# Ledger of designs, part 23: VH-VL binders against NAD kinase (nadK)

Target 1, 268 residues: NAD kinase (nadK), of Syntrophomonas wolfei subsp. wolfei (q0aze0)
Amino acid sequence: MKIILVNNRFKENTEKKAQEIAGQLSALNVEVIIDNGLDEPYAGTVDFIMVLGGDGTMLRAARRYGQRAIPVLGVNMGTVGFLSNIEINELAEYLPLILREEYSLEARMMLEVAVFQQQSLLTRVFCLNELLLRSNSPRMLSFALEISGQKLEPYRGDGLIVSTTTGSTAYSLSAGGPIADPQLDAFIVTPVASHIINKRPLVVSPEREISLHLLEEREAIIGIDGQIKMDFGAENRVLIKRAPHPLLMVNLKAKPFFTSIDRSLQRQ

## First folded at step 2 (VH-VL)

Design g5 (from x11 with heavy chain Y100W; framework fv_ixekizumab)
Fold by ESMFold2-Fast, scan of step 2:
Formats: sequence, structure tokens, C-alpha cells
Structure g5 (fold): chain C 268 residues (1-268), chain A 122 residues (1-122), chain B 112 residues (1-112)
Amino acid sequence: as target 1 above (268 residues)
Amino acid sequence: QVQLVQSGAEVKKPGSSVKVSCKASGGTFSSYAIHWVRQAPGQGLEWMGVIIPIFGTADYNQRFKGRVTITADESTSTAYMELSSLRSEDTAVYYCARSWSGYDTPEYFQHWGQGTLVTVSS
Amino acid sequence: DIVMTQTPLSLSVTPGQPASISCRSSQSLLHSEGKTYLHWYLQKPGQSPQLLIYEVSNRFSGVPDRFSGSGSGTDFTLKISRVEAEDVGVYYCMQSIQLPYTFGQGTKLEIK
């Protein structure tokens, strides 16, 4: 068995903990590849991915490895979030189940994002939560939204979010989008709040293709999972579709989504 | 492509504090780390600390004994380095530098600011 | 902290001749996944440092091919095959495998 252990190098305790866990796994005849983000993603075949950290570390792991159809387990290191399944102090208890492959998998859809300059592909990335188009200045954007070739009336406002159902509790929620069951496959298209109240979030089939481009030259960015930001101008176009593979998230213990989100909303 | 522009030179009295800014343009601010490196006259380079804007988390060289604070304002793409309890030995050119590592893992300094001379004298 | 030691501390060369600078680290800079986090910078007089070589041997964009890096573990070398007038300045090695990042003391390259 070969496991990738994803960690956050900027946290000294996380690097040391990753080494301790790697030693424990090696003693059980498991090969361990440590990914602290400094190298290109490991290109070889692996059986399991263990992510040590919070939601941010999981989003990075999903971007790097989510398309490989490999089980991914989120192990929380003390910062609570929606994407981890167990706590670090529970790992020893669950490790035998991991090694015997005694767990269930939950498929989470991902986005494939392609950014063009005119007709040239600039980049292609995958993400778990969302793509955000927003103004990078106090000026309002004017932009075109097309869904499966169908052109909508031009949007005027601060931006737009195209989200997975997993991302429904991230930026889309802050912009007024619905809370979605992450077991559903759908795109959620949420306008960033403006003075026009009749621009509603859309919930559309994951088989649709969504494209965006600016109608006026403005300072804008596109953001991916809150981690990658790219400049976006009038010569750019973005195409969003469902990624070929979902992220396969490991369930070792029950983590009820609805009661967790309900408690989080009450705390605000 | 990526450009880092720092605030201008400052002259400070011993015991005061200084706050130097570093404004980033081009590229992606939140996917990079911003480091601060200083150089005393005629001396080598000394790493002071780093901030990763996506985390809002900073780490520091222990030599500065908690006198240094690095912050970032994502909305203006600007990082700040504040050094307090200034001594004459803090007279140096202070550089900001960006590493391209994506999420939370700086590797090497691809781009440097022009530097800010801070002079500490009575 | 990892200590970086450069030799020589100063170097004078005739234009067109080669130059070689060594850097030694107190600990291995090889990461468990196979990459070595040793980088070289050049600081020209009155200017900010600029990246020349990253991860031992990779030239940064725009760096002339007369610059090359080599080495492994704790021993590293920067070579300039034909020194040009624009190459004068102070060269620094840096490790980034561990916080705090540390630099060598610098090697000043001068024209004869």
C-alpha cells in the first residue's frame, strides 16, 4: 500500500506530525509519500491520500489529486471545518480500518476551469468549491454569462460565483446562494450581491457548460477555491464544466452535514 | 511581470517603530508568500519573516524577539513589515520578496521589491 | 538553523574567463521527495537581489545560459562559463528547506 500524506509546511507541528505518522505507517509496511506543497504532485500510483490540516489543505489536495479517483481522508489538526472527517487524536483508532479498506466513500463533484486569452488556453485547473469572478476595484463589472450556449441578459454588478454543491457553504453562501446537499451534483450560479435584487441564484445541471467574459475593460480577477487568483480582462474568457472525476472522500465516522451547518449558522 | 513596490526611505529615532509597505501588482497575490529580508550596510542578507496572505498567518525569525510583525491587506495587495523598539543596529535596507509556491509553501524568491532604507540614529 | 558557508568571499576575474563559487550547508538540503532546496541570487551594485538558479540547477527565466548550478546534499557550486561586465556583484546561496531561510555570507565578483 502506498499513501500520500499531504501537510502544511508552514506549521512546524504539522511537518513533525507528518513525519511521525509516516514512521508509524512505514512500520506497518505502508510506503509513504509526503507532499508538503513544495514539489509537483506525485505522479506515481497510490492507494490512498491522507490530508493533515484544515479545509484549506483539503482544497489543495483536491486540486492536486482529486481527478485520480483515489480515496482522500481529511484529518483535522485542530481547526474545525467541513471537509475533514476525523481528528488527529482519533487517527490511531481508525488506522486499522484504513489499512483494511473498511470505509465508505462519498463522491463530491469538482469543477474543470479553463481560462483563455482570445483563443489560446492560458490554464486549466480543477477545484472543489467554486470559481469567483469579482471586480478588483470599486468599479462595477459588466459581463456576459452563457449556459450551454444560451446567452443571458448582461450582468452588471460586483461579480459572479459558479459553485459545486460542496462549495454551497463557502463563498456562494456569503453571496446569498442556497445551502445544497453535497451528495447532489449541480452547479450553483450566484451573483455577488448588488443593488439589483431580481438577479437570483441559479441551480443548473452539472452537464451544462458555463462561460464568462467581460463586456467592458475593467480590473477583475477570477478566484479558485479562495486560493488561486488570476487577473481577468476583456480579452479573457473562462469555460467551466463538470470535472471528469469526483473527489472520493473517505467516511470513517458519521459527520452529519445538516446538523453541522445548522450549528455553524446559529453561531453567526 | 510581477512587480513589488515598497514605501520610501525613513529616518527614525532609537526606541521608535517603523512600518514599511510592499505593494504587489501582476500575478496572483493570495497564491504567493511575501517575505521580508534585510541587509545592513556592507553586510549580507538576513531573512526576517513571511506572510501567506491566503492564511493570514505569519512566521518570524526568532532573532527579532517578537519586535517584528508582518501583515497583509488582500484588498490592496499590500504587505507590511513593522519593526518596533528600533536600535542603531536595525539600520538597513529592507526588501520584500515574493515566492511562487501556490498554497502556503514558499520555495525561492522570484521577485524582489526595490528596497527601503531605514536609518536609526539619534 | 541551517548555516550556509560560501567560498571564496571575493573573486576577481578577467572578462571572458570562467568563475566558480561554492556553497556548503550544515545539513542536507535534500527533501524526502527528491528535490534539493538550494538557490542562487545575484545582487548587482545598488540593486535588489535577483534570482539566478533555483533548486540547484534550474535557470530562472531570462538568466543567460553561461550560468549553471550543480551539487547535491551539502555541497553546491555556481559556475559562470564566461564572465561579462554585467555579472559583477555579490552572489548569495540560500536554503529554503527549513524556516528560518538562511543565506550564505556572499561572494563578491569583481572584474580585474
Scores: ipSAE 0.012, ipTM 0.444, lowest interface PAE 9.1, mean pLDDT 84

Design g6 (from x11 with heavy chain Y103F; framework fv_ixekizumab)
Fold by ESMFold2-Fast, scan of step 2:
Structure g6 (fold): chain C 268 residues (1-268), chain A 122 residues (1-122), chain B 112 residues (1-112)
Amino acid sequence: as target 1 above (268 residues)
Amino acid sequence: QVQLVQSGAEVKKPGSSVKVSCKASGGTFSSYAIHWVRQAPGQGLEWMGVIIPIFGTADYNQRFKGRVTITADESTSTAYMELSSLRSEDTAVYYCARSYSGFDTPEYFQHWGQGTLVTVSS
Amino acid sequence: DIVMTQTPLSLSVTPGQPASISCRSSQSLLHSEGKTYLHWYLQKPGQSPQLLIYEVSNRFSGVPDRFSGSGSGTDFTLKISRVEAEDVGVYYCMQSIQLPYTFGQGTKLEIK
C-alpha cells in the first residue's frame, strides 16, 4: 500500500504529527509520500490520500489529486471544519480499517475552471469549493454572467461566487448563499454585495457551463478555493463547468451534516 | 531549507534600468508567489509587486506603474524584477520574498532573500 | 490603499522587561472567510526582515513563546513578555488582505 500524507508545514503541530504518522505507517509496511505543498504533486500511483489539517489543507489536496479517483481522508487537527471525517486523536483507532479498506466513499463534485486571455487559454485548474470573482479596490465591478449561452442582465457589485454544494458552507455562505446538501450536484451562484438588490443566489444544474467577464476595466482578481489568486481584467474570461471526476471522500465515522451545520449556525 | 539568493549590488545612472534576480532553492518554485519589497536607506518597507509562476500572472503597486516588470523562469527557479527610468529616489535595498498563493493559504513572507543594493547616482 | 499606522515609532527597554507595539489599519483586515490578514516582521540591523507572527496571533516556526500577537478588525498588538538582546531591531506590521500589500512605518526597539 502507498499513501500520500498531505500536511501544512507552516503549522508546527501538523508537520511534527505528519512525521510521526509516516513512521507508524512505514512500520506497518506502508509506503508514504509526504506532500507539504512545496513540491509538484506526486506523479506516481497511490492507493490512498490522508490529509492532516484543516479545510484549507483538504482543499489543496483536492486541487492536486481530486481528479485521480483516489480515496481521500480528512483528519482534523484543530478548529472544527466541514471537510474532515475523523479527529487526529482517533486515527490510531481507525487506521486498521483504512489498511483493510473497510470504509465507504462519498463523491463530491468539483469545478473545472478555465481562464482565458482573449481567445487563448491561460490556465485550467480544478477546485472543491468555489471560484470567487472580487474587486481588489473599493470600486464596484460591472460584469457579465452567461449560463449555457444564456446572457443575464449585467451584475454590479463587489463580485460573484460560483460554488459547488460542498462550497455552500464556505465563501458562498458568508455572501448570503444557501446551505446545500453536499450529496446534491449543483452550482450555486452567489452575488457579493450586489448594487442591484434583487440579484439573488442561483442554483444551477451541474451540466451547465458558466462564463464570466468584466464589462469595464477594474482592478479585479479571481480566487480559487481561497488558495489561488490571479488578476482578472476586461480582456480575461473564465469558463466554469463540472470537473470530469468527483473527489472521493472517505467515510469512517458518521458525521451528520445537517445537525453539524445547525450547531455551527447557533454559535454564529 | 528554503533559500532565496539574489544577484549582487548594482550602481546605475539616472534614466537607466536595473534587473535584479532571485533564485529559489528547496521546494517547488511554482507552489509559491514571489514578491518584491524595497527599502530606501533609513526608511521602511514598500511592496512593489508579485508574480504567481503557476499562472504566469504579475501584479504591481500602482506607484511603480509602467516602470516595474516582474517575470519568472520556472526552469531555473528564478524570478526577476526590472525597474526602468531610474531616479535617485530608487536607491534602495530590493528584497524578494516568498509566500503561498491564495486567500486561504498563507499570504505572508516566510522567506526573504538577502537583499540587493541598487544605487542610482550621476 | 490600506494605511498601517504603528505606535510608538521607537521604544527603549531594559532587558527582561516587556515591550508592546500597536498597529492600526485604516480599514478592517478581516476577510469573509474568517481570517484576519495581519502579520508581524522583525528586521535586525543589517539583515533581511524575518516573519514573527502571521494572521494576528500565530507564531512562525522557531519564534520564541515570549512573542505574542493579538487584536481584531483594525487594532492589533505585538507583545514581547521579556525582551532579550537578540530582539533589537525594527518591527513592522503588514496587511495582506488587499493589494497593494502595505506595511506600518516600523517601530525601532533598542536596549537601554
Scores: ipSAE 0.006, ipTM 0.425, lowest interface PAE 10.8, mean pLDDT 85

Design g7 (from x11 with heavy chain T105L, light chain Q98D; framework fv_ixekizumab)
Fold by ESMFold2-Fast, scan of step 2:
Structure g7 (fold): chain C 268 residues (1-268), chain A 122 residues (1-122), chain B 112 residues (1-112)
Amino acid sequence: as target 1 above (268 residues)
Amino acid sequence: QVQLVQSGAEVKKPGSSVKVSCKASGGTFSSYAIHWVRQAPGQGLEWMGVIIPIFGTADYNQRFKGRVTITADESTSTAYMELSSLRSEDTAVYYCARSYSGYDLPEYFQHWGQGTLVTVSS
Amino acid sequence: DIVMTQTPLSLSVTPGQPASISCRSSQSLLHSEGKTYLHWYLQKPGQSPQLLIYEVSNRFSGVPDRFSGSGSGTDFTLKISRVEAEDVGVYYCMQSIDLPYTFGQGTKLEIK
């Protein structure tokens, strides 16, 4: 068995813990590859991905490995999040179940994001939560939104979020988007509210293609899961569609989504 | 436009604690991290720690671990830095600074607070 | 920790003349995503630091084109093509590739 252990290189304690866990797994005849984010994604085949950290670390793992159809387990390192399944102090208890493949999988849709300059593809990336188009200055953007070739009235404002249902509780929620059942596959298109625009969030079939471009030159960026940032100008276009494969999230213990989100919102 | 406003100057005795606030205004939503950086008189800049409000996660410079706690209250758009067991060497101007990250990857400090002078003397 | 070393520590320049500040890191600041996490700040007397250049060479909004950044790996340079009176202050480089974030010791720029 070969496991990729993904940790957050910006969190000092997770590096030490990753080495400890790698040692334990090696003692059980498991080959371990550690991914702390500095190198390119591991190119070989693996059987399982274990993510040590919070939701941000899971988002990086999903971007790097989510399209490989490999089970991914989120192990929380101290901060409660929506994408982890077990706590680090529970890992020893659940490790035998992991090694015997005694767990269920939950499929979570992902976005495929392609950024073009004119007709040329600049980059293609995958993400679990969302793409954010936003102004990188105090000035509002003017931009065009197309859904499966249908051109909507121009948007004016600070930006737009195109989110998965998993991402409905992330930035889309902060911008006034709906909370979506993660069992559903859909795009959620949430305008970033401004002083001049009052557009409604849209819930769109995951089979549709969404494209965005600026209608005038502005200082803008495209953000992917809050971790990849790309400059975005009037010569650029972004195309968003459902990624070919969902992220396969490991469930070792039940986590009640609706009661969890309800309690979280009451605390805020 | 984003603006960070910090609480006023403090004079503290050795062994006490200080809690400095940093209130953010402007911007369209919380897609950022708040860092704390201090500067002792006549010295350079020293990074103390960060909080990413959307995840509630905080990280600290090991030098301050166990003495510093960084928290955020999204309802008031305010971050706090509490430093305990104060020593005379903690006399410094404490700055909050904002970076775009949204998640676990802060990049650079676009906006800075005005600074809060904390003086530790007996 | 990554150590950031600036040279010179102080610099005195006649208005209109160029200035150059070097920053060296103890290890590479290039991330696997292709970004280099090296940034420059200016602290004017009595003021908070302000961002000048991010990710080696990108001028922050409102920063004059007199300022330019260059470099790769471990060696970086901030250049001011024509120094003006408002450029007086202490310049700091910072790395943000790894925690803890670290700053250079600062370069004080004065006008003759």
Scores: ipSAE 0.005, ipTM 0.470, lowest interface PAE 10.2, mean pLDDT 85

Design g8 (from x11 with heavy chain S101D Y108W; framework fv_ixekizumab)
Fold by ESMFold2-Fast, scan of step 2:
Order: structure tokens, then C-alpha cells, then sequence
Structure g8 (fold): chain C 268 residues (1-268), chain A 122 residues (1-122), chain B 112 residues (1-112)
């Protein structure tokens, strides 16, 4: 059995814990690959991915490995997040179940984001939460949104978020988007400080293709899962569609999504 | 347009605690990642920790050994840094700063608060 | 922890002359995603720090063209092509690849 341990970029306690867990797994005849984010993603075949850290570490793991259809377990190390299933102090208890492959899987849709400059593909990236288009200056953006070939009236505002249902509790929530059941497959399109107050969040089929481009020369940026940032100008276009494979998240214990988000929103 | 406004200067006795606030105004999102950085008189900058209010996720510089707690109230767009068991060496200007990156690994500090002087003396 | 070392610690420059500040990290700041997590800040007397340059060479909005950043791996440089009176203050480099985030000691720029 071969497992990838994904930890945060040099976070001291997470790296030490990854080494400790790698030792424990090696003692059980499991081959371990540690991915601390510094090297290219491991290219070989693996049976399981264990993510040690918070939601940001899971987002990195999903971007690097989510399209391989391999079980991914989030192990929380600190503040409780939405993408982890067990706490680090529970790992020893659940490890036998992991090694025997005695767990259930939840499929979480991902985005495929393709960025073009003129007619040339600049990059293709997968992500779990969202793509954010935002102004990088005090001036509002004017941009075009097209959904499956249907051209909407131009948007004017600070930006736009195209989110998965998993991402509904991230940036989309802060911009006024709805909270979505992560078991549903849908795109959530949330305007960011739209000048036109009748522009509302849209919930659209995950089979649709979404495209964005600027209508005026402006300083703008696109962000992917809050981790990849790219300059976005009038000569750029972005295409967003459902990724070929969902992230397969390991479920070792019931985690009450709705009560967790409700408690989070009531925090004061 | 984003502006960070911090609470006023405080004078504290050794062994007590201080809670500094940082209110964000303007801007489209109620929360980005909010960092706390301190600067002792005549010294450089020292990173203390960060919170991502959307998730309630906080991370800390372990040098403060559980003395620092960073919280946020998204309804009031306010982040807080509480430092307990104060020592004279904790006398410093405490800054909040906002980064673009809202997830666990924030990248750079675009906007800074005006700073809050905390003086610890007997 | 990553240690950030700046040289020189102080610098006196005649107005209109160039200035150069070096920053060295104890380990590489290059991430596998192609990002290099090194940033430069300026703290003017009595003011909060302000962002000058992010990710080695990207000038933040409103920062004059006379400021430029360069470097890779562990060695980085901030250059001011022609120093003006308003550039007086303490310059800090910062790494954000690893927690805790760490700053250089600062370089104090003074006018002669």
C-alpha cells in the first residue's frame, strides 16, 4: 500500500507529525510519500491520500491529486475546518480501518479552469472551492458572463465568484452567496459588489460551461481556491466547467455539515 | 477602499492580559485573512498569527506558547488579538494587516491598521 | 524558522542616487507552484508598514516605477533607481512560504 501524506508548507508541528505518522505507517509495511508542497506532485500510483492540516492544505491536495480518483482523508490539526473528517488525536483509532479500506466515500465536484490569452491556452487548473475574478484597483470592473453560450447582460462591479457547492461556505458566502448542500452538484455564480443591484447569485447545472472576459482594460486578478493568483486583462478569457473526476473524500465518522455551518454563522 | 481601524493605546500591568481590536471597513468581502504583527520600540517586525474569519481558522507563532488568541466577529467585521500573561518585553506597537489570500497560507499584507501601542509596566 | 538577513542595516543616499538592499533567506522561498514568497515593505517614520513589492518583483498598486525587486531562491534585491526624500524609512523583506512568517531585521534608508 502506498499513501501520500500532504502537509502544510513547512508548518513546524504539521511536518513533525507527518514524519511521526510516516514512521508509524512504515512500521506497518505501508510506503509513504510526503508532499509538503515544495516538489512537483508525486507522479506514481498511490492507494490513499492523507491530508494533515486545515482547509487550505486540503485545497492544495485536491488541486494536485483530486483528479486521480484516489480516496482523500482530511485530518484536522488545530481549528476545526469544513474539509476534515477526523482530528489528529483520532488517527490511531481509525488507522486500521484506513488500511483495511473500511470507509465510505463522498464525491465532491471540482472545477476545471482554463485561462486563455488571446487564442492560446495559458494554463489549466483544477480546484475544489472557487474561481474569483476581482478588481485589483479602486475602479470597478466591466465584464461579460456567458453560460453555455447564453450571453448575460454585462456585469459591473468588483468581481465575480464561480463556486462549487463545497465552496459555498468560502468566498461565495462572504459575497452574499447561498449556503449549498455539498452533496449537490452545481455551480454557484456570486457577484462581488455589483453596481447593478438586481444581479443575484445564480445556481446553475454543473454541466454548463461558464466563460468570463473583461469588457474594458482594467487591472484585475483571478484567484483559484485563494491559492493561485493570475493577472487578468482584456485579452484574457477564462472557461470554467465541471472537472472530469470529483474529489473522493473519505468518511470515517459522521460530520454534521448543517449544524456546523449554522454554529459558525451564529458565532458572535 | 479597505481600511483597518484598531483600538486605542493601553497601559497594562505585568501578568495581566490585553485585547486589541481591528475593525475592517470598506471592501467587498467582510473577511480576508487578518494577521497580527508586533514591533517593539526601535525593533523590527514580528509575526504573531493569522485568522481566516470565513472558517474561524487561526494559526499562531509558537513563540507565544498559548498566550495569544486571535478571534473574529464577521458580523461586525472585527478581528481581535488577545495576549495574556503580559511581560515588560511585550511592550510594542501591535498591527493588524489584511492579506488577499483567505486560506491557510496567506501571501502578502496589502492593508495595515494604524497600530496599537501596548505598554506593559508596573 | 526561516531566518531573513538584510544587508546593509543602514544606508545613507544623496537624493537622486540609486539605492540597493539585499535580503537572504536561510532556505529557498520557491514553492513547487512556481511562486516565490518574498515581499518588501516600507515603514516611514511614525507610520504603519506599507507593501511595496510582492512575490519578488511585482510592484504593488500606487508604488512608483523607481522601485524594483529581483532575485530567486535565497537571494533577493530591492532597488530604488533614484532616491527621493519620501523614500526615507525602514525597509523590510518578509517570507510567507513557511509559518511563522518572518521578516528581515530592516534596512534604514536616510538622506545625506
Amino acid sequence: as target 1 above (268 residues)
Amino acid sequence: QVQLVQSGAEVKKPGSSVKVSCKASGGTFSSYAIHWVRQAPGQGLEWMGVIIPIFGTADYNQRFKGRVTITADESTSTAYMELSSLRSEDTAVYYCARSYDGYDTPEWFQHWGQGTLVTVSS
Amino acid sequence: DIVMTQTPLSLSVTPGQPASISCRSSQSLLHSEGKTYLHWYLQKPGQSPQLLIYEVSNRFSGVPDRFSGSGSGTDFTLKISRVEAEDVGVYYCMQSIQLPYTFGQGTKLEIK
Scores: ipSAE 0.011, ipTM 0.479, lowest interface PAE 9.1, mean pLDDT 84

Design g9 (from o30 with heavy chain Y103W; framework fv_oberotatug)
Fold by ESMFold2-Fast, scan of step 2:
Structure g9 (fold): chain C 268 residues (1-268), chain A 123 residues (1-123), chain B 107 residues (1-107)
Amino acid sequence: as target 1 above (268 residues)
Amino acid sequence: EVQLVESGGGLVKPGGSLRLSCAASGFTFSNAWMSWVRQAPGKGLEWVGRIKSKTDGGTTDYAAPVQGRFTISRDDSKNTLYLQMNSLKTEDTAVYYCTTGRWYGSGSPFDYWGQGTLVTVSS
Amino acid sequence: DVQMTQSPSSLSASVGDRVTITCRASQSISRYLSWYQQRPGKAPNLLIYAASNLQSGVPSRFSGSGSGTDFTLTISTLQPEDFATYYCQQSYSIPWTFGQGTKVEIK
């Protein structure tokens, strides 16, 4: 059996803990590949991906490996998040179940984001939470939103978020979007500080294609999962679709999504 | 409410075959892991085998006494679980229960059980 | 295979009594143990999972404890509906195996 251990090099002691876990797994005749984010993603075949860290580390793992249909387990290292399933101090207890494939899988939709310059593809990236289009200056953006060939009235404001249901509790929530059951597949389209009266979040079929481009020359950026940033100008267009494969998240114990989010919101 | 109803039990001769069905309602059958558990007259419970949901791989596992003779399958469009029993032996005589349980960390506990169907293997 | 042995095989008790049933695994199973109740002529129902977690809808008089090889089911104040046979089951490794059962009888 071959397992990738994904960790965040820049978090305290996470690299040392990853080495300790790798040693324990090797003693059980498991081949271990450590991905600390500095190298290219491992290109070989693997049976399982174990993510050591918080939600940020899981988002990186999803972008690197989420399209390969490999089980991904989130192991919390200290900061509570929504994408981890077990705590690090529970790992020894659950290892036998992992090795016997004694777990359930939860499919989470991902976004496929393609950025064009004129007719040329510049970049294609996958993400678990959202794409954010925002102004990079004090000036408002004027931009066009097109949903499956349907051209909406122009948007004017600070930007727009196109989110998965998993991302509904991330930036989309902060911008006024709805909380969505992550078991559902849908795009959530949430305006950021719109100056057009009554522009509301939209919940649309994941089979739709979403297109965005600027109507005026402005300084803007595209953000992916809050981790990747790229410049976006009037000569650029972005196309957003459902990714070909969902992220396969491992459930080793019950995940009380609604009670967890309710408690989080009550804390402010 | 969750309901599991077994059918297809009866009397068969040694070496014969029988197919059991379990009709499920009140839950999302396609997401459930399903098992068969049997109980010989006056004896305890014995796990026969299981089938995982298609999203979890759709794989089957069997207890050694039935491996190679019994086959578990499912039809999610009909919310029905099946147990195909071949090369039946007198020691297969038992009430056969259809069970389901959500998988969460503690293995697969059997949250719900059918009423059972009796299979008698004798001449 | 992991073998499960229950003790006692049967016991007699009166309503209001505290009843204790023990289950022993032939090897360590961590806490991957469930307890079931079976009333005469009926299917079993789940009482406890993961050694100590009470199944939703099960009365609080039922409790479980233990880890490794030794496990206990306790009924703090026996009620008339509790006269039944009780089974432990390990879910640590396939094949899943049950104990032989403990019959709780009136008197």
Scores: ipSAE 0.005, ipTM 0.505, lowest interface PAE 11.2, mean pLDDT 87

## First folded at step 4 (VH-VL)

Design s1 (from b11 with heavy chain D99E T100G; framework fv_bermekimab)
Fold by ESMFold2-Fast, scan of step 4:
Structure s1 (fold): chain C 268 residues (1-268), chain A 123 residues (1-123), chain B 107 residues (1-107)
Amino acid sequence: as target 1 above (268 residues)
Amino acid sequence: QVQLVESGGGVVQPGRSLRLSCTASGFTFSSYGVHWVRQAPGKGLEWVAAISYDGSNKYYAESVKGRFTISRDNSKNILFLQMDSLRLEDTAVYYCAKEGLWFGESPYGMDVWGQGTLVTFSS
Amino acid sequence: DIQMTQSPSSVSASVGDRVTITCRASQGISSWLAWYQQKPGKAPKLLIYAASSLQSGVPSRFSGSGSGSDFTLTISSLQPEDFATYYCQQANSFPLTFGGGTKVEHK
C-alpha cells in the first residue's frame, strides 16, 4: 500500500508529526510519500491520501490530487474546520479501518478553471472551494459574466465568487451566498460588494460553463481556493467548468453537516 | 491605504527588555501572516520571527529563540515583538511585514512593509 | 538553515545597462524565492515572488528566472530610480533567509 501524507510546511509541529506518522506506517509495511507543497505532485500510483492539517491543507491536496479518484482523508491538527473528518489524536484508533479499507466515501464536485490571454491558454487548475475574482486596488471592477453563452448585464463591484457546494461555507458565505448541501452538484455565483444593488447570488447547473472577463483595465486578481493568486487584466478571460472527477472524501466517523454549520453560525 | 506602522524602538541598556508594536490598517489583518525582519546598521536583511494569521503558529530565527516572543491582537490590528535579554548584536532597524497572499498558506514573499523602528544601545 | 549566496556583492552600472544578479541556495528550494529592492533609508519593496512572478505595480524591465538552487534577477534597461540594493529571500522553509544583498551603484 502506498499513502501520500500531505502537510503544511509552515507549521513545525505538522512536519514533525508527519515524520512520526510516516514511521508508524512504514513499520506496518506501508510505503509513504510526504508532500509538504514544495515540489510538483507525486506522479506515481497511490492508494490513499492522508491530509495532516486544517481546511487549507485539504484544499491544496484536493487541487493536487483530487482528479485521480483516490480516497482522501482529512486529519485535523488543532484548528476546527469543515473538510477534516478525524482529529490527529484519533488517528491511531481509526488506522486499522484505513488499512482494511473499511470506510465510506463522499464525492465532492470540483471546479476546472482555465485562464486565457487572448486566445492562448495560460493555465488550467482544479479546485475544491472557489474561484474569486477581485480588485487588487481601491477601484471597483467592471466585468462581464456569461453562463453557457448567455451574457448577463455588466457587473460592477469588488468582484465575484464562483463556488462549488463544498465552497458554499467558505468565501461565498462571507460574501452573502447561500449555504448548500455539499452532496448537491451546483455552481454558486456570488457577487462581492456589488455596486449594483439587485445583483443576487445565482445557483446554476454544474453542466453550465461560466466565463468572466474585465470590461475596463483595472488591477485585479484571480484567487483559487485562497491559495493561488494570479494577476487578471482586460486581456484575460477565465472559463469555469465542472471538473471531470469529484474529490473522494473519506468518512470514518459521523460529522453531520447541518448541525455543524448551525453551531458555527450561532457563534457569529 | 494598506499600511504598517512600527513603534516602541529606542535606546536601551544591554540585558533589558523592549516591546515593539506594529499597527495595521487598510486590509483584513486577521487574514495574513506577519513577520519581523531586522537590519543592522550598514548590514543586510535578517528574518527574525513570524506569526500565522490566527496566532496559532509562531516561528523564530535561532539567534532570538527563547529571548523574543511574537504575538498579535487581531481585534486591534496590532502585531507585537517582546524582546527580552537584549544584546548588542540586536542593534537594528526592525521592520514588520505582511505576507503577499490574501488567504491561508503562502510562500510568496512580503508585499507590505512598515517604515521600521530603530533599536540601539547606550554604550 | 538554508544559506542564500548572492553575487556580485556590488555592481557599477550606467543608465540603460542590462544588470543581472544571481542568487544560489545551499539546498533545493523549488521556485520559492522572492526578490526585493531597498533604497537608502527606506523599507524593502517586493519585486518578484515565486522566482518569476512580477509583483503588481513593478515595471516590466524587472524579471526573475531559475528554479531549484540557482536564480537570477534581471533589469533589462537600468533606470535612474533602480540604483539600490537588491536581496533574494527563500520562502521554502522556516527560518526564512535572505541573501547578503547586491548594491547597484553608478559607474
Scores: ipSAE 0.000, ipTM 0.458, lowest interface PAE 12.3, mean pLDDT 85

Design s10 (from s1 with heavy chain D54E E105Q; framework fv_bermekimab)
Fold by ESMFold2-Fast, scan of step 4:
Structure s10 (fold): chain C 268 residues (1-268), chain A 123 residues (1-123), chain B 107 residues (1-107)
Amino acid sequence: as target 1 above (268 residues)
Amino acid sequence: QVQLVESGGGVVQPGRSLRLSCTASGFTFSSYGVHWVRQAPGKGLEWVAAISYEGSNKYYAESVKGRFTISRDNSKNILFLQMDSLRLEDTAVYYCAKEGLWFGQSPYGMDVWGQGTLVTFSS
Amino acid sequence: DIQMTQSPSSVSASVGDRVTITCRASQGISSWLAWYQQKPGKAPKLLIYAASSLQSGVPSRFSGSGSGSDFTLTISSLQPEDFATYYCQQANSFPLTFGGGTKVEHK
């Protein structure tokens, strides 16, 4: 068995903990690859991915490995979050189940984002939470939104978020989007500080294609999961689709989404 | 342009409080861990504090632990350092710095720095 | 805390010279070391991360080497813009710690 350990270098003692876990797994004849974000993603065949950290570490792991249809387990290192399933102090208890492949999988949709300059593909990335289009200057953006070839009335404002249901509690929530059950597949399209008061979030089929481009020359940025930034100008367009594979999240114990989000919102 | 701009430095009395701010522009602030690093006049660099991109993990140098509090407001692209119980030893230029791009970059390599803001004491 | 000892504290050099700066950690830090350049009155600039990886946009005359506890920054052929103070910084664990700095001065 070959396992990738994805760790959060920012957390104190995370490297030491990753090495301890790698040693324990190696003693059980498990081959371990450590990914701390510095190198390119491991290119070889992998049986399981263990993410040691908070939601941000999981977002990075999903972006790097989520399209490979490999089980991914989030192990919380003491951060508050929604994407981990067990705590680090529970890992020893659950390790036998992991090694015997005695767990269930929850599929989480992902976005495929393709950025073009004219007709040339500049980049293609995958993400778990969202794509953000936003102004990079005090001037508002004027941009076109197309959903499956249907041209909506032009948008004016600071930007737009196209989110998965998993991303409904991230940037989309902050911009006024709805909270969505992450077991549903849907795109959530949320305006950011729209000039038009009645521009509302849209919940659309994940089978639709979403296209964005600027109608006026402006300074803008495309953000991916809050972790990747790309400049975006009037010569660019972005195409958003459901990614070919969902992220397969390991479920070793029940995690009540609705009570967790309700508790989190009371603390805001 | 990717930029960090510090503000809030000034002349203070020992034992008082001061809050520094660092405003980010030209990048997605909420994607990066950010640090405070200080430099006393004529001395070397001293790491002070760090906060994760989500705001949940905070780390401090032993010399400031219990006196300084790091925080961030991702909706406004602002990093803060609340400095309580200030001592003469806290005299320094304070820099904010962001970690490099997460994908393919070291999270501990600080690739963008502000211009610094000076904290001094009146006698 | 991990202590970073940097040497020399200053070095006198001429344009075209090879300059070598060393950094020693009080305990093993694997390859988790960064190097920075600071010019008078300016903020530091990242040169090298993970002991040997050159930061984007940094000239190839800068190189880093080492692992464990002993590290070296080399400037293969010093240019006029390279007269500055250089710092190492361990990235192995919190609290992060810097070396004392090496000032590269005109001969």
Scores: ipSAE 0.000, ipTM 0.376, lowest interface PAE 19.1, mean pLDDT 84

